# Designs tried in a protein design chat: VHH binders against Phycocyanobilin:ferredoxin oxidoreductase (pcyA). Part 16

Target 1, 241 residues: Phycocyanobilin:ferredoxin oxidoreductase (pcyA), of Prochlorococcus marinus (a3pcf5)
Amino acid sequence: MLSESLTKTKLTDPLILDLLQNIRKHRSMLEDLKSIKIDPNLTNIISNEIGRELYIENEFHKAKGFRKLHIEVAEFSKNLRILHCVFFPDPKFDIPIFGMDLVKINDIVSAAIVDLSPASQNQALKYEKLLSGVDKSSFTSLREIPKWGRIFSNNVFFASLRNKSEKNDFCSVVDQYLSILIKLSKKAKPEFNEEIIQERIDFQKNYCAQQMKNEKTSMVLLKYFDEKWVNNYIKTVLFDF
Short names: E, the ipSAE of ESMFold2; O, the ipSAE of OpenDDE; V2, 0.75 times the mean of E and O plus 0.25 times the DockQ between their complexes.

## First folded at step 10 (VHH; framework vhh_8cml_1)

Design z1 (from x1 with W100Y F102W; at its last look DockQ between E and O 0.11; V2 from the best seeds 0.00; counts 0 for: pae E 13.5 > 2, placed apart)
Fold by ESMFold2, look of step 10:
Structure z1 (fold): chain B 241 residues (1-241), chain A 120 residues (1-120)
Amino acid sequence: as target 1 above (241 residues)
Amino acid sequence: EVQLVESGGGLVQPGGSLRLSCAASGFTFEDYAMGWFRQAPGQEREFVALISSRGSTTSYSDSAKGRFTISRDNAKNTVYLQMNSLKPEDTGVYFCARDYDWESGYFDYWGQGTQVTVSS
């Protein structure tokens, strides 16, 4: 279950390694950080079949204010590399959902996305100015949010990354979004009103349901696994709420 | 299950025309860019045309420009290739393909192809 060394030694992509180190650093700043034990046959998958090499590693933690801190690193036939990270708040705390995805095809970062997505009514108003103050002016290839992406904040960042400078700048945006999340988590007080807690649960359920509409992950996995396994993985490992 | 089924190939004289169709199923068609590729016997598969998910942007190989037109009907889940002024060098198997990521150039699903033969 201590997979940090494996992920550091198996990945050769410097951007993914830098992002992973950055995310793990911020994760370590959370109070009461604990690993969640998950069956490694479900969460840690390596195949050395020539031409169909597969590497998937998942890290699961919980902490004060967070019910699930998830990092997924995947490499498919050494041509497709994915870093996926979602930090889900404990609904007792008014903390947004941190989401970050990086998709690299060969040498091209086709998708880089990061957000603090609202997990309660009007929550984004509490941090929107902090996110808008993050410098994003250097990026040249901004992408449109898909229709299912209404779950994101007004400051969701989504782009292709064209060069090393933009890759470094994306790492800085992620770092700043995580720093804001940590600040918000330290200010959050536990909630005891059942109706308010249920609202936050409903926001997180909607976030997971909308994220499952992204067919790209399932289509890649179907090249290696049957449909039943893929649906189970997406629902239980990636978006399980 | 993703399926791409090409049709409309055949034998045609030089200077003639053909219209290829590709029926798509098993995915949200309007979210994906679609392309046409071709392969002559003993040759590598080569790019012919690409159309964006909304249909607003098209791209063509040098050999296709001005003679071929790619189009799509998102209500019918179908992409088309209108081929005019056909030449013997256009002979080959034509494949429909789905772009994996928004106009990324990485095509993750392919049809089985339809034969186009341009000869006497």
Scores: ipSAE 0.000, ipTM 0.286, lowest interface PAE 13.5, mean pLDDT 84
Fold by OpenDDE, look of step 10:
Structure z1 (fold): chain B 241 residues (1-241), chain A 120 residues (1-120)
Amino acid sequence: as target 1 above (241 residues)
Amino acid sequence: EVQLVESGGGLVQPGGSLRLSCAASGFTFEDYAMGWFRQAPGQEREFVALISSRGSTTSYSDSAKGRFTISRDNAKNTVYLQMNSLKPEDTGVYFCARDYDWESGYFDYWGQGTQVTVSS
């Protein structure tokens, strides 16, 4: 069933649409996929104020092995476009955190990042060979990982995208990372050891805490919303545990 | 108010060199990474080079690598793009941009651009 959501989006960016399609495809492969009802005021945000037009579209789901599947599409002032995706695993399962971010400003992809970030000690060792096997050689503008990026795997991808070819290649990289995630999820079994579960909880908490150190989101949102709203959105919608 | 003003563009022959400058004001320059972009006629704006706030790290597009050098003088609030071995395909408007967060790769302010024309 072609999710009704594609017809309601104001998004017209081909790259973001392609990525969304890919992400949704893989999401659909997850077992026991269900929509999560969130505050409507935080799910779809639209402003038509002249000079400050914006829309934020959020999709929230859960599935077996995943406590929260989040996709955010946003456009600000018709020049900043963001695709944000994080799949948070259920701490009961040995699954990494999928994260993907795309920032497009004035037709330039300034930031494209994708990773399967470890959600426990040494977890990354289990899929490192798989990620390292993904070809990333075509990209010409790799970006430095930020200091708070210790949460990422050794195979985190971060780059600016120069042209259509690199955009297409990024789509391929994302596809491969998602495929790996799906494979890992299918193999994962529920854990009952409380210490193991707690470790995984701590890793996700740390992941969220480190992500919140990135001021990019708050800086953008503060142009359109008050501080209280922004803090709430970041803590409850983007990086909640 | 944040301002970026590019200069140094012009007409050069193939194989020639240009040095672009971008003067920044209205913010603490040393706290921000800076980048150069270019836009050829009828083409999309494309990334050229990026430099960290302290100048310790640089990144280049494939087309720029080996020919272009990005640098900065924080005392002068200026970022530079030294362009050598210029080719006709390097023709376009070159833009300076501020990365408001080096760690995130977001560019929030742009200059007006400076025209670079490479022609025999």
Scores: ipSAE 0.014, ipTM 0.359, lowest interface PAE 7.8, mean pLDDT 90
ESMFold2 (binder alone), look of step 10: mean pLDDT 85; pTM 0.852

Design z2 (from x1 with W100F F102W; at its last look DockQ between E and O 0.67; V2 from the best seeds 0.00; counts 0 for: pae E 10.6 > 2)
Fold by ESMFold2, look of step 10:
Structure z2 (fold): chain B 241 residues (1-241), chain A 120 residues (1-120)
Amino acid sequence: as target 1 above (241 residues)
Amino acid sequence: EVQLVESGGGLVQPGGSLRLSCAASGFTFEDYAMGWFRQAPGQEREFVALISSRGSTTSYSDSAKGRFTISRDNAKNTVYLQMNSLKPEDTGVYFCARDFDWESGYFDYWGQGTQVTVSS
């Protein structure tokens, strides 16, 4: 039972709820976890217009080693469901970016993606072997990474999920990627060299800039909001830096 | 504003050929799979063909296989349907549609259609 979430009231998809529970469990293991206060008009959005129903919920936190821990759950017109999660590291710590997206249309998961994306030069070499050791052999519908996806690690996972077994296996991949992230975060020490910190800032800026090239999110939002609002939401809520 | 504009329809004799075009604007065309559908009077709209964003994979209805070819030119933001060996049962309005995501089955934008009539 998730007594702290509105998701139980509005979104009942079992796969999304399982992923949320897992993500929140790992988030709770982070030191100095604190909520970030954001304008409720941007974080909790409901429209009941018939044929254009909309539900968006956002959770924002920070913790030691992380400047922003973001979870977004959305449902559009009762048939398109999105779970989006990005954990952005504090550039003072050599921690990768955790990114996870699930797009479900009716009963079909068209896109399931998870990665620990590098946030500094050569960072991926430090954890690449751990990610490659995660068993991904059961998936039958692997998808190609889009052109803007050079920001991802060599072990980015991207697939459509065809059945219940693959959905369960995706939850396991996400769990293992998060476990690796938590271990890396607990070992990371603060950096004091300003040039190294700036390099990490530049990696995160590039991550956000490339992610904004994904037009599918903006096209969905534009059915409900004007272009100014959508650009502001994407830049300030989803991919800020 | 997303727009899909079909052209190339017309009247043709059985066994003939037509090439339909769909000009797309208002979005990054190369990121989207595209499809063709058709609708005869009094019938529901039915799937004809689908092409991936890069054009590397295609899918066809049973009635279209072997006779129709979907293709795209991403430099011109255009998707095509080459229709050969046309039959009277192919008569209908043909619609171009944008697939939200490959294999999703969710088509979020549609053209106004172009009429294809196959008769003597």
Scores: ipSAE 0.005, ipTM 0.439, lowest interface PAE 9.8, mean pLDDT 85
Fold by OpenDDE, look of step 10:
Structure z2 (fold): chain B 241 residues (1-241), chain A 120 residues (1-120)
Amino acid sequence: as target 1 above (241 residues)
Amino acid sequence: EVQLVESGGGLVQPGGSLRLSCAASGFTFEDYAMGWFRQAPGQEREFVALISSRGSTTSYSDSAKGRFTISRDNAKNTVYLQMNSLKPEDTGVYFCARDFDWESGYFDYWGQGTQVTVSS
C-alpha cells in the first residue's frame, strides 16, 4: 500500500497523522485510483503572515465507484487544526458517502465525526447492521447532530474526544467505517437506469447543500480570506457535485 | 453582525433567585453552543455554564452546580440562566458567550454583560 509523501506538509499532529495514514491506506485499496488535477491555488494554500499563519493542503483523487476522493488538512494560526475527508461516490454505483471531520483547537478535539451517509433512498439499510456493530461505547462526550445533519445515517458518530484513549478509539471507529466502505465498494456494480442514477445525484447534491449550511467553516475561512474566495472554495473544493 | 444582549440582572437578597436571558442575533443560533460567564469586582472572568446547540448537554462550574440551570429556546434565539439560592459571592457581571465549538474553549462573541448583585 502506497502512502503519499508528507514531506511538504507542516502537519505534526499525531492524531491527524494517524487518521490521515489510515484514510490513505484505505484509499489505496480502491480500484483505478488516480489523482485529480485541481487548481494549484486551491490545492495548497500557505500564508506565513505573523499572527495569521495558515496552511491548507488538499488531496484529490478518483477511483472506480468514486467521483471524488477529497482529503483536506488545514491549520490556522497554529491553534486550529482540521482534517476533512469526503469520499463522493460515482452515482452509477450503489456506494454511500464517506465523511470524516476532525477539529482540534489547541489540545482539545472539539469535533470528531464519521459517517457513511446514504446516497440514495433506503441505501443505509444495506449497511446499517455493519455500522451499528462498531463499538462506540467508550466515548464520554457525544455531540448533537445539527438540523442539517439529517443527511447522515442513523449511525453517524459525533463526539468530542477527551483523552488519548478516546482518540485511539476514534481511530478505530474510522478504520472500521472505512473497511465497511471498501467492502461495499467492491460489491457495487455500475447502474444503467437513469432514474436510479438521478436519485443518487440528487442525494449527493442535497448532501453538499446541507453541508454548506455549516457556518463554522465559512467563519473560520473568512478570518483569512474574502467572501468571494471563501464561497468559491466551499462550493468548488469542499462540496461540489 | 453577531450580537448577544444580556438582560435580567438586578439586586436580590441572599437565597433569592434571578433568571438571566441572552438574546442572540446575526448567526444560526441552533448551531452553536452557548455559555455564561461572570466577573466579580477585581476578579477574572470565570466560567459558569455551557449548553449544547440543541440543549441536550449542559456543563456547570462547581459553584453553579445544583443552584444554576442553563437552558435555551432556539425558536427565540435565546439562552437562559436560572439562578437559585443566590449568595453574595455570586455578585458580578454576567456575560453571555458563543462557543466556536462545543467546549472548544474559544468564545468568539460576548455580550455587554448584566449586573447581578446579591446583598442583604
Scores: ipSAE 0.398, ipTM 0.728, lowest interface PAE 1.6, mean pLDDT 92
ESMFold2 (binder alone), look of step 10: mean pLDDT 85; pTM 0.855
ESMFold2, look of step 12: ipSAE 0.000; ipTM 0.411
ESMFold2 (binder alone), look of step 12: mean pLDDT 85; pTM 0.853
OpenDDE, look of step 12: ipSAE 0.196; ipTM 0.596

Design z3 (from z1 with S53Y; at its last look DockQ between E and O 0.01; V2 from the best seeds 0.00; counts 0 for: pae O 12.7 > 2, placed apart)
Fold by ESMFold2, look of step 10:
Structure z3 (fold): chain B 241 residues (1-241), chain A 120 residues (1-120)
Amino acid sequence: as target 1 above (241 residues)
Amino acid sequence: EVQLVESGGGLVQPGGSLRLSCAASGFTFEDYAMGWFRQAPGQEREFVALISYRGSTTSYSDSAKGRFTISRDNAKNTVYLQMNSLKPEDTGVYFCARDYDWESGYFDYWGQGTQVTVSS
C-alpha cells in the first residue's frame, strides 16, 4: 500500500498522475530513502494570475546508491503540463541515470522520453539487452533524438503519444525501465577507486551540461521569471552537479 | 531573445506571385516547426501553412493548398512562403510563428507581420 508523497500534486491529468504513482512506488523501494530539504521558494511555486497561471512542485530525495531523486510537476497557463524526473546515481555505485520527461499540450503528448543513460564507460553492457527486450512496437510517432542527446543510451525512448492506448503503453515502458533501474541498484557495490569514481562524476557532469542545451524549458520559464532566476533554477534545481 | 522578422510583402495584381521570408534568431531554429498565419481586415488571424522542424512534412489550409509552398533553409535560419496565383482574398498581414514542440499547434512566438495586398 502506498501513501501520498510529502507534497500533494495540484494536477488532475490522469496520465501524469499514473506516471507519478508509478515513479513514487519505485522510489519507495529504495533503501534509506530520505527527503532533501531545499529552498521553499523553489519547492512549490503557484501563481493564479489569469492568463498566466503557474504551478510548479518539486520533490527531492536521496537513497542508498542515489545522490538525488528529483520529480518536478508543472503546469503553465492551464494548457502546458510537464512531468520531469531524473534519478542521479551516487558515483560510488555503477548505476545509470534514469531520466523521464513528459510534455503535454492540451490533449496531445508532444514529448514522452524515458531512458537509462550511461553514467560510466561501457555501463550499458549491463542492461542493454534488458532495455531492448521492452516491447515498444505499439508506438506510431517516434521522435528523432535531439543533437545534444548523445548522452542517451541506444534504447532511449522518445515519442509523441496520440491516443489512450499509447499513453497506457508509455506508462508500461516507464514501469519496466524503473524496474530495471531498481534491479541494477540492488546489485551495485560501492566503488572506492577514486579514478573510477571521478569518471562517473564526469559522465554525470556531461549529462547535465548537455541537458542544459534544451532551450524549451528555459523559454517557458522566461515568460514568468527573469533570466537570472531561470538560469539559477535550471542549474541548481534541474541539473546540478 | 526570440525574434521573427517577416519580409517580402507588397502590392501585387491578381494572379501574381510573392515570396515571403521570415528571419529567425535567438533560438536553435532547426529544432522547431514553423508556421505562417494571416489576418485579413476585420477577420481573426488564420492558419496558412506549417513546416516540420526538418522540413520533411508540410501542411496547408484549404485556401493555400495547391497555390502556396512553405519551405525552410536551416543554414540561414529562414522560413519562406511562396505564394502563387494570388487572389484578392489573400490580402492581409502575414505572420511567421514558431511552434513550441513537435507540431503541437501551440505557437509561442510571433513576428510583427508583413502586408500583402492583392488588387488590380
Scores: ipSAE 0.011, ipTM 0.460, lowest interface PAE 9.3, mean pLDDT 86
Fold by OpenDDE, look of step 10:
Structure z3 (fold): chain B 241 residues (1-241), chain A 120 residues (1-120)
Amino acid sequence: as target 1 above (241 residues)
Amino acid sequence: EVQLVESGGGLVQPGGSLRLSCAASGFTFEDYAMGWFRQAPGQEREFVALISYRGSTTSYSDSAKGRFTISRDNAKNTVYLQMNSLKPEDTGVYFCARDYDWESGYFDYWGQGTQVTVSS
């Protein structure tokens, strides 16, 4: 049940706060950064229903080289917290897709994932060395990438985080990935070849299609919303290409 | 034993300023986010501000935004709340609280509070 648009959010999770700050910092470094508005009913959502309390806060921006910069912060029933971020490049630019997800259940970060996913056939080759140079050796609970995760780079990071040290290290990893993204974005020039652009469009479409195969997102949302709403939210807000 | 001790409260005129301090002991201060809350007479305790463990990120209530600044000195085990442009509605007992580490978003320890009174 949709209640009212959020006017105020109390975000208290230290990890999410730090990650959010870092993401916003890097976002601010992008050229021609502008806010974009989506359906208000899908932007800030709050429910105070007893036993089903939730809030979802979405931020949408665009920038030079990026068609959509999306940050989602959500909390469900006070025990599930989510930070979701995807930066979709403009297909005219040779820029990868930045994706970051954090899922925290009670005291455990069950899922922490970050990647620069290629948006064309050979794009990953350009920044593979940079990503491989990021130290990820401190993490003790790496997770397997699902089959639909073929969209990710060879240097996708995916793990559960067990302690404060790992959480801190994850922040560092995210920071480094974002830094690499910013560097790539600054070097990117607009493409005019329609075939190249179409390839990049197809890659992003595939990225979205594969991401939508993740049933976990829908499972969570279906506890609070009807199927129609959930489908619309996933297709139009989370993965709209 | 975890201890939080607030100070800096007092009587101030509307438009005035106060700086609250919270001295922490009994735990590794730099490992925890810290927050400020307040409770007006007859009202429930409400959130005012939060600062991450490294001090890199802050959050404020709508009423505090633009007027209050939370900061911390980890070398001194102290969190601060600079309050400017105070209003009568800011009157209340202000509490310092420890955010339960990375594992929880809940506040688990509280100070005894310091009284702030804004009155002409």
Scores: ipSAE 0.000, ipTM 0.242, lowest interface PAE 12.7, mean pLDDT 90
ESMFold2 (binder alone), look of step 10: mean pLDDT 84; pTM 0.851

Design z4 (from z1 with Y106W; at its last look DockQ between E and O 0.01; V2 from the best seeds 0.00; counts 0 for: pae E 21.3 > 2, placed apart)
Fold by ESMFold2, look of step 10:
Structure z4 (fold): chain B 241 residues (1-241), chain A 120 residues (1-120)
Amino acid sequence: as target 1 above (241 residues)
Amino acid sequence: EVQLVESGGGLVQPGGSLRLSCAASGFTFEDYAMGWFRQAPGQEREFVALISSRGSTTSYSDSAKGRFTISRDNAKNTVYLQMNSLKPEDTGVYFCARDYDWESGWFDYWGQGTQVTVSS
């Protein structure tokens, strides 16, 4: 069901569309890619109430080496746009977590973040030089990683984007991080040692727990839904494991 | 040396069909995903379709869904694009591209292209 992932978004933002195209391209190159069944009420969420407009689209897939490939595109009250993407590895494979978030308020990208976050002990050492080799010298508004960011690699990218050139350069950084992820996934072999697999599970659980505490989409969702609904959305859609 | 050679383009009426082929040489074809792109005059290249290295997964642009089918034959080192229900806006040069690269990025080799023209 790969060919159906591009429908129903109402966003026309060129940066978000470029990022979506790149992410979907890399996702499509994964072996044995298929859609994950998800409750339709959580896949597409729409409100047209004046002053409280929202549109959310979710895509879930799995592939060889990946237990969940998630893309979320959201627009709130026509001035806040979020693109969220996390590719979670199958714990049987020594593959890092790909995470990318873009938060755009009006025409300003207030937060652009991308990383290959470690999913096992010392995993980041295997790809650290590849990430550091990605040219990031053009960005003028680098942001400090928050305290909860201890789940990230030493090469996590976090910035505000001030102009079209920086927006294009961010797309290039994301593309290169995804290219590195795909290369790592091609080399990964199945693990059979239960203790090693459990270590990888624990890394992913910690990643999800930290991300849930600081997820920007959930803070906005409380304007539209009660806390019980929002907590279910976070657990079911954003950071499950 | 990597080579990608497209064929099968031509002139066709609206609603017609064409089958494009891309013959690949100079690399281990079965290790790479392959894609089709198109370019109308004065426009940037546009993604059309993508197929995984073993052919188990495919992806399409919104304009191609339901009308175009990508396939591959790894024994013949060839990727195909079956184009049905063609429209005038499908007119352009269609390029085959290799999607894996050890050193540079996802679409590192391109064919010369084959012209598709949809008009009365």
Scores: ipSAE 0.000, ipTM 0.101, lowest interface PAE 21.3, mean pLDDT 81
Fold by OpenDDE, look of step 10:
Structure z4 (fold): chain B 241 residues (1-241), chain A 120 residues (1-120)
Amino acid sequence: as target 1 above (241 residues)
Amino acid sequence: EVQLVESGGGLVQPGGSLRLSCAASGFTFEDYAMGWFRQAPGQEREFVALISSRGSTTSYSDSAKGRFTISRDNAKNTVYLQMNSLKPEDTGVYFCARDYDWESGWFDYWGQGTQVTVSS
């Protein structure tokens, strides 16, 4: 399966590249994988303005069981680097929401987050044992989940990464979470009960709504774009349903 | 206006202790995680410690672990760094920083820094 070439990105950060490669690898394992065409103006954004250099690269796909597979790579002013990934399931399928975020400021990984967030009331019970089995004991700087983080599973991982070893370990954790996702996706069958589907829709809507309460993205983007643009980007590109 | 003002730095002997303070103003302090960084001469700024908004979670660099303690008093809008068993390699300017995404570890505001010198 042909993964997108890493050479297409302006990104040179080894950790982000490694994670990106891993995510793309797992994405390629999904059935009926197809690219989604989105507004070019929202897909690849570049500014070379001195002192305000930025690039945002977005990848959008769909697959069987997934309505939207989104990968965002961004760099702002050459010091803030972001890898953002969300795999939104098709509500017809009993699949959790995969989310991964990496924030790097200069040489510091300040935030590394990965989760399979439940997309229905009891969904997390099905894979909780699998996630809990992932070894995360090597990390020394675990972070507190924000208040809006009720959308996450009991096994959401959130930490700062302090050294190369922890960076490598995070890659391993992400790999394992993705592997679990793939397994779950392969077992999932389409649902026809409208009530079940609606519940899953509501969960995803709530997931997006809670994520949008995070003002971090807005704060960063507002330095470079106007409010209208930022709101549109957040609602339509990052957390849409 | 967001302001962070560090204090408590100084000259100490190896094995000594210092307590740094960072007074915050211009924002709802209790809603934000806070961090400490340091910069040695000729070196890049490096992470030292982080504390969650409610103070329930802390994290440290490898160098700081076991020797430094980050704490906060939300009623006083202040974050602290207790530094024990100081070493010459701990010498540098220490900066307080606000995590502007509450708990995300993204820092947007920094203090002016306070000098810490560990020398015989």
Scores: ipSAE 0.015, ipTM 0.383, lowest interface PAE 6.6, mean pLDDT 90
ESMFold2 (binder alone), look of step 10: mean pLDDT 84; pTM 0.849

Design z5 (from x1 with S53Y F102Y; at its last look DockQ between E and O 0.41; V2 from the best seeds 0.00; counts 0 for: pae E 12.0 > 2)
Fold by OpenDDE, look of step 10:
Structure z5 (fold): chain B 241 residues (1-241), chain A 120 residues (1-120)
Amino acid sequence: as target 1 above (241 residues)
Amino acid sequence: EVQLVESGGGLVQPGGSLRLSCAASGFTFEDYAMGWFRQAPGQEREFVALISYRGSTTSYSDSAKGRFTISRDNAKNTVYLQMNSLKPEDTGVYFCARDWDYESGYFDYWGQGTQVTVSS
């Protein structure tokens, strides 16, 4: 188990820690897992400016069937905490895009999102029954998916979390989605048909393009960084393809 | 630049109706939940209503429930507050606000407000 002991020394949020542990656990189950070295200036960002303290920690890996495994943990001004995770499949493999986002503001989980988003036409049909079987009945504050969210599966989960019980349940949901992903990845074989591969590339490009339409991420970052930096970070670090 | 401009306020008798509008600009309107607040003289600003991105979900304060209806037209970048059965206690400045994060209740931009006066 390649336990990347990245002890994020600054992270103390128990929910984020639990989710992070779970995500890393599943990541460790992937074949040929290895770290990707990225520009340190974009990987770990820290500011200790009083009143504008922030840190952004990024983890990048690749594995068999996955071109990029990205985990971002961030805290802004000690009141906004973000866990962002996207597992981008290798277009040669019939694997969906795993996405998970958690936004916590002043101890309130305002946004909890998890999905296996299709990376090709009809791909979602292969795992729809599995996702639909995940119990999500305990959540009391489901949220509407934005227009750009058409990239998500029919079983995308999006909610605010109201209490400890729902937080725990969300961890369970994420665990189950990851388990499904792992199962799918193990069954996937490399594709050699260029048309099929191109379709998958196009789907991921569209996924990234639609995600970049979300202004909320940029809005947060623009409080701390200039526009050029923010655009570069979003395009190259968060949603590259 | 994000801008919110309220309109539609005025003087109305008890039991009357008003429809407030808030015109939004400077951001992708359909990607944000929108809310209405009000502030009576000498009182703190209070929540009135919230509407999700496409209008599929709404929430109201206890005082607004059954009387007020929040709606939106994304093609016009406008959020509305239909107020029926108005009472003197509904008097105040009404503010439109943008919800920053998925109906979290955290609002980052506000309009200048429109005055609503309910009086006989």
Scores: ipSAE 0.229, ipTM 0.623, lowest interface PAE 2.5, mean pLDDT 91
Fold by ESMFold2, look of step 10:
Structure z5 (fold): chain B 241 residues (1-241), chain A 120 residues (1-120)
Amino acid sequence: as target 1 above (241 residues)
Amino acid sequence: EVQLVESGGGLVQPGGSLRLSCAASGFTFEDYAMGWFRQAPGQEREFVALISYRGSTTSYSDSAKGRFTISRDNAKNTVYLQMNSLKPEDTGVYFCARDWDYESGYFDYWGQGTQVTVSS
């Protein structure tokens, strides 16, 4: 859980707070929700060095159908704020991967991305009509998916957010994607066929491997930590499967 | 390690031309927008030009428009600034910079700079 000091002193950004509340609301709807505790040296990282201030907090949960529900909030030098969230399904359940990232530099949202990424062959056929039905027509600065982004669904949303109205609309898109995820998770039943379970494991391994090709996180962290530490953090905290 | 190395600066007469190059290494160059900035002695660093990661979109400061052209060669990991019709006010150290995100304005890595002097 994020601390009260984080909520009251570090997370004064209204968009990040709205997204956190949205995510936590949907997370609370999951059955058997439990916190996962990991080494605090990897989950709560603070530096008050002048001009190189750093705050990172990681929150991990699990629930029925989900092996890992991860939220990361980070602030670098008071000018760069990141909200990262990935919900990884239990491979025994046919549930997509929820992924969301928000990158805010000063008061500009340079990157806002959300998706329900397929975690099994043809899984997207179950939900792509629901995702395409989410209204995205108000956004003016859609961004191209990076080359490593073959893991995303055909309905991945990726944009810069240029004004308050677009920021509010992004919160609505995230809310609707999470609502669809919850709907899918309620329908999912345990799988017992080992070959099908292995296929789903392979999809999640590929998702993590492709996500590690995103250099932006490593480049920010390299301003604070050596390469060995940064590679370990990305592999063990962000994309460990 | 990320490296940006500028070259091509020098002394030139007013009305002349220079072509600056910035060789990039240590990152996936084609994923990043790149910019040029300049700094005259005793002045703040100022924006000159920006090019998107594919080169399809460019932007320029008012003083650079119509005289300077930013371009890139993703196969060579190099960004260029062609400077024509140079004026004494263009004098300064020119820096290559990597935009952390293509619309962000947050430049996370900088070169050492190359001196451009426009003097009669």
Scores: ipSAE 0.000, ipTM 0.355, lowest interface PAE 12.0, mean pLDDT 85
ESMFold2 (binder alone), look of step 10: mean pLDDT 84; pTM 0.847

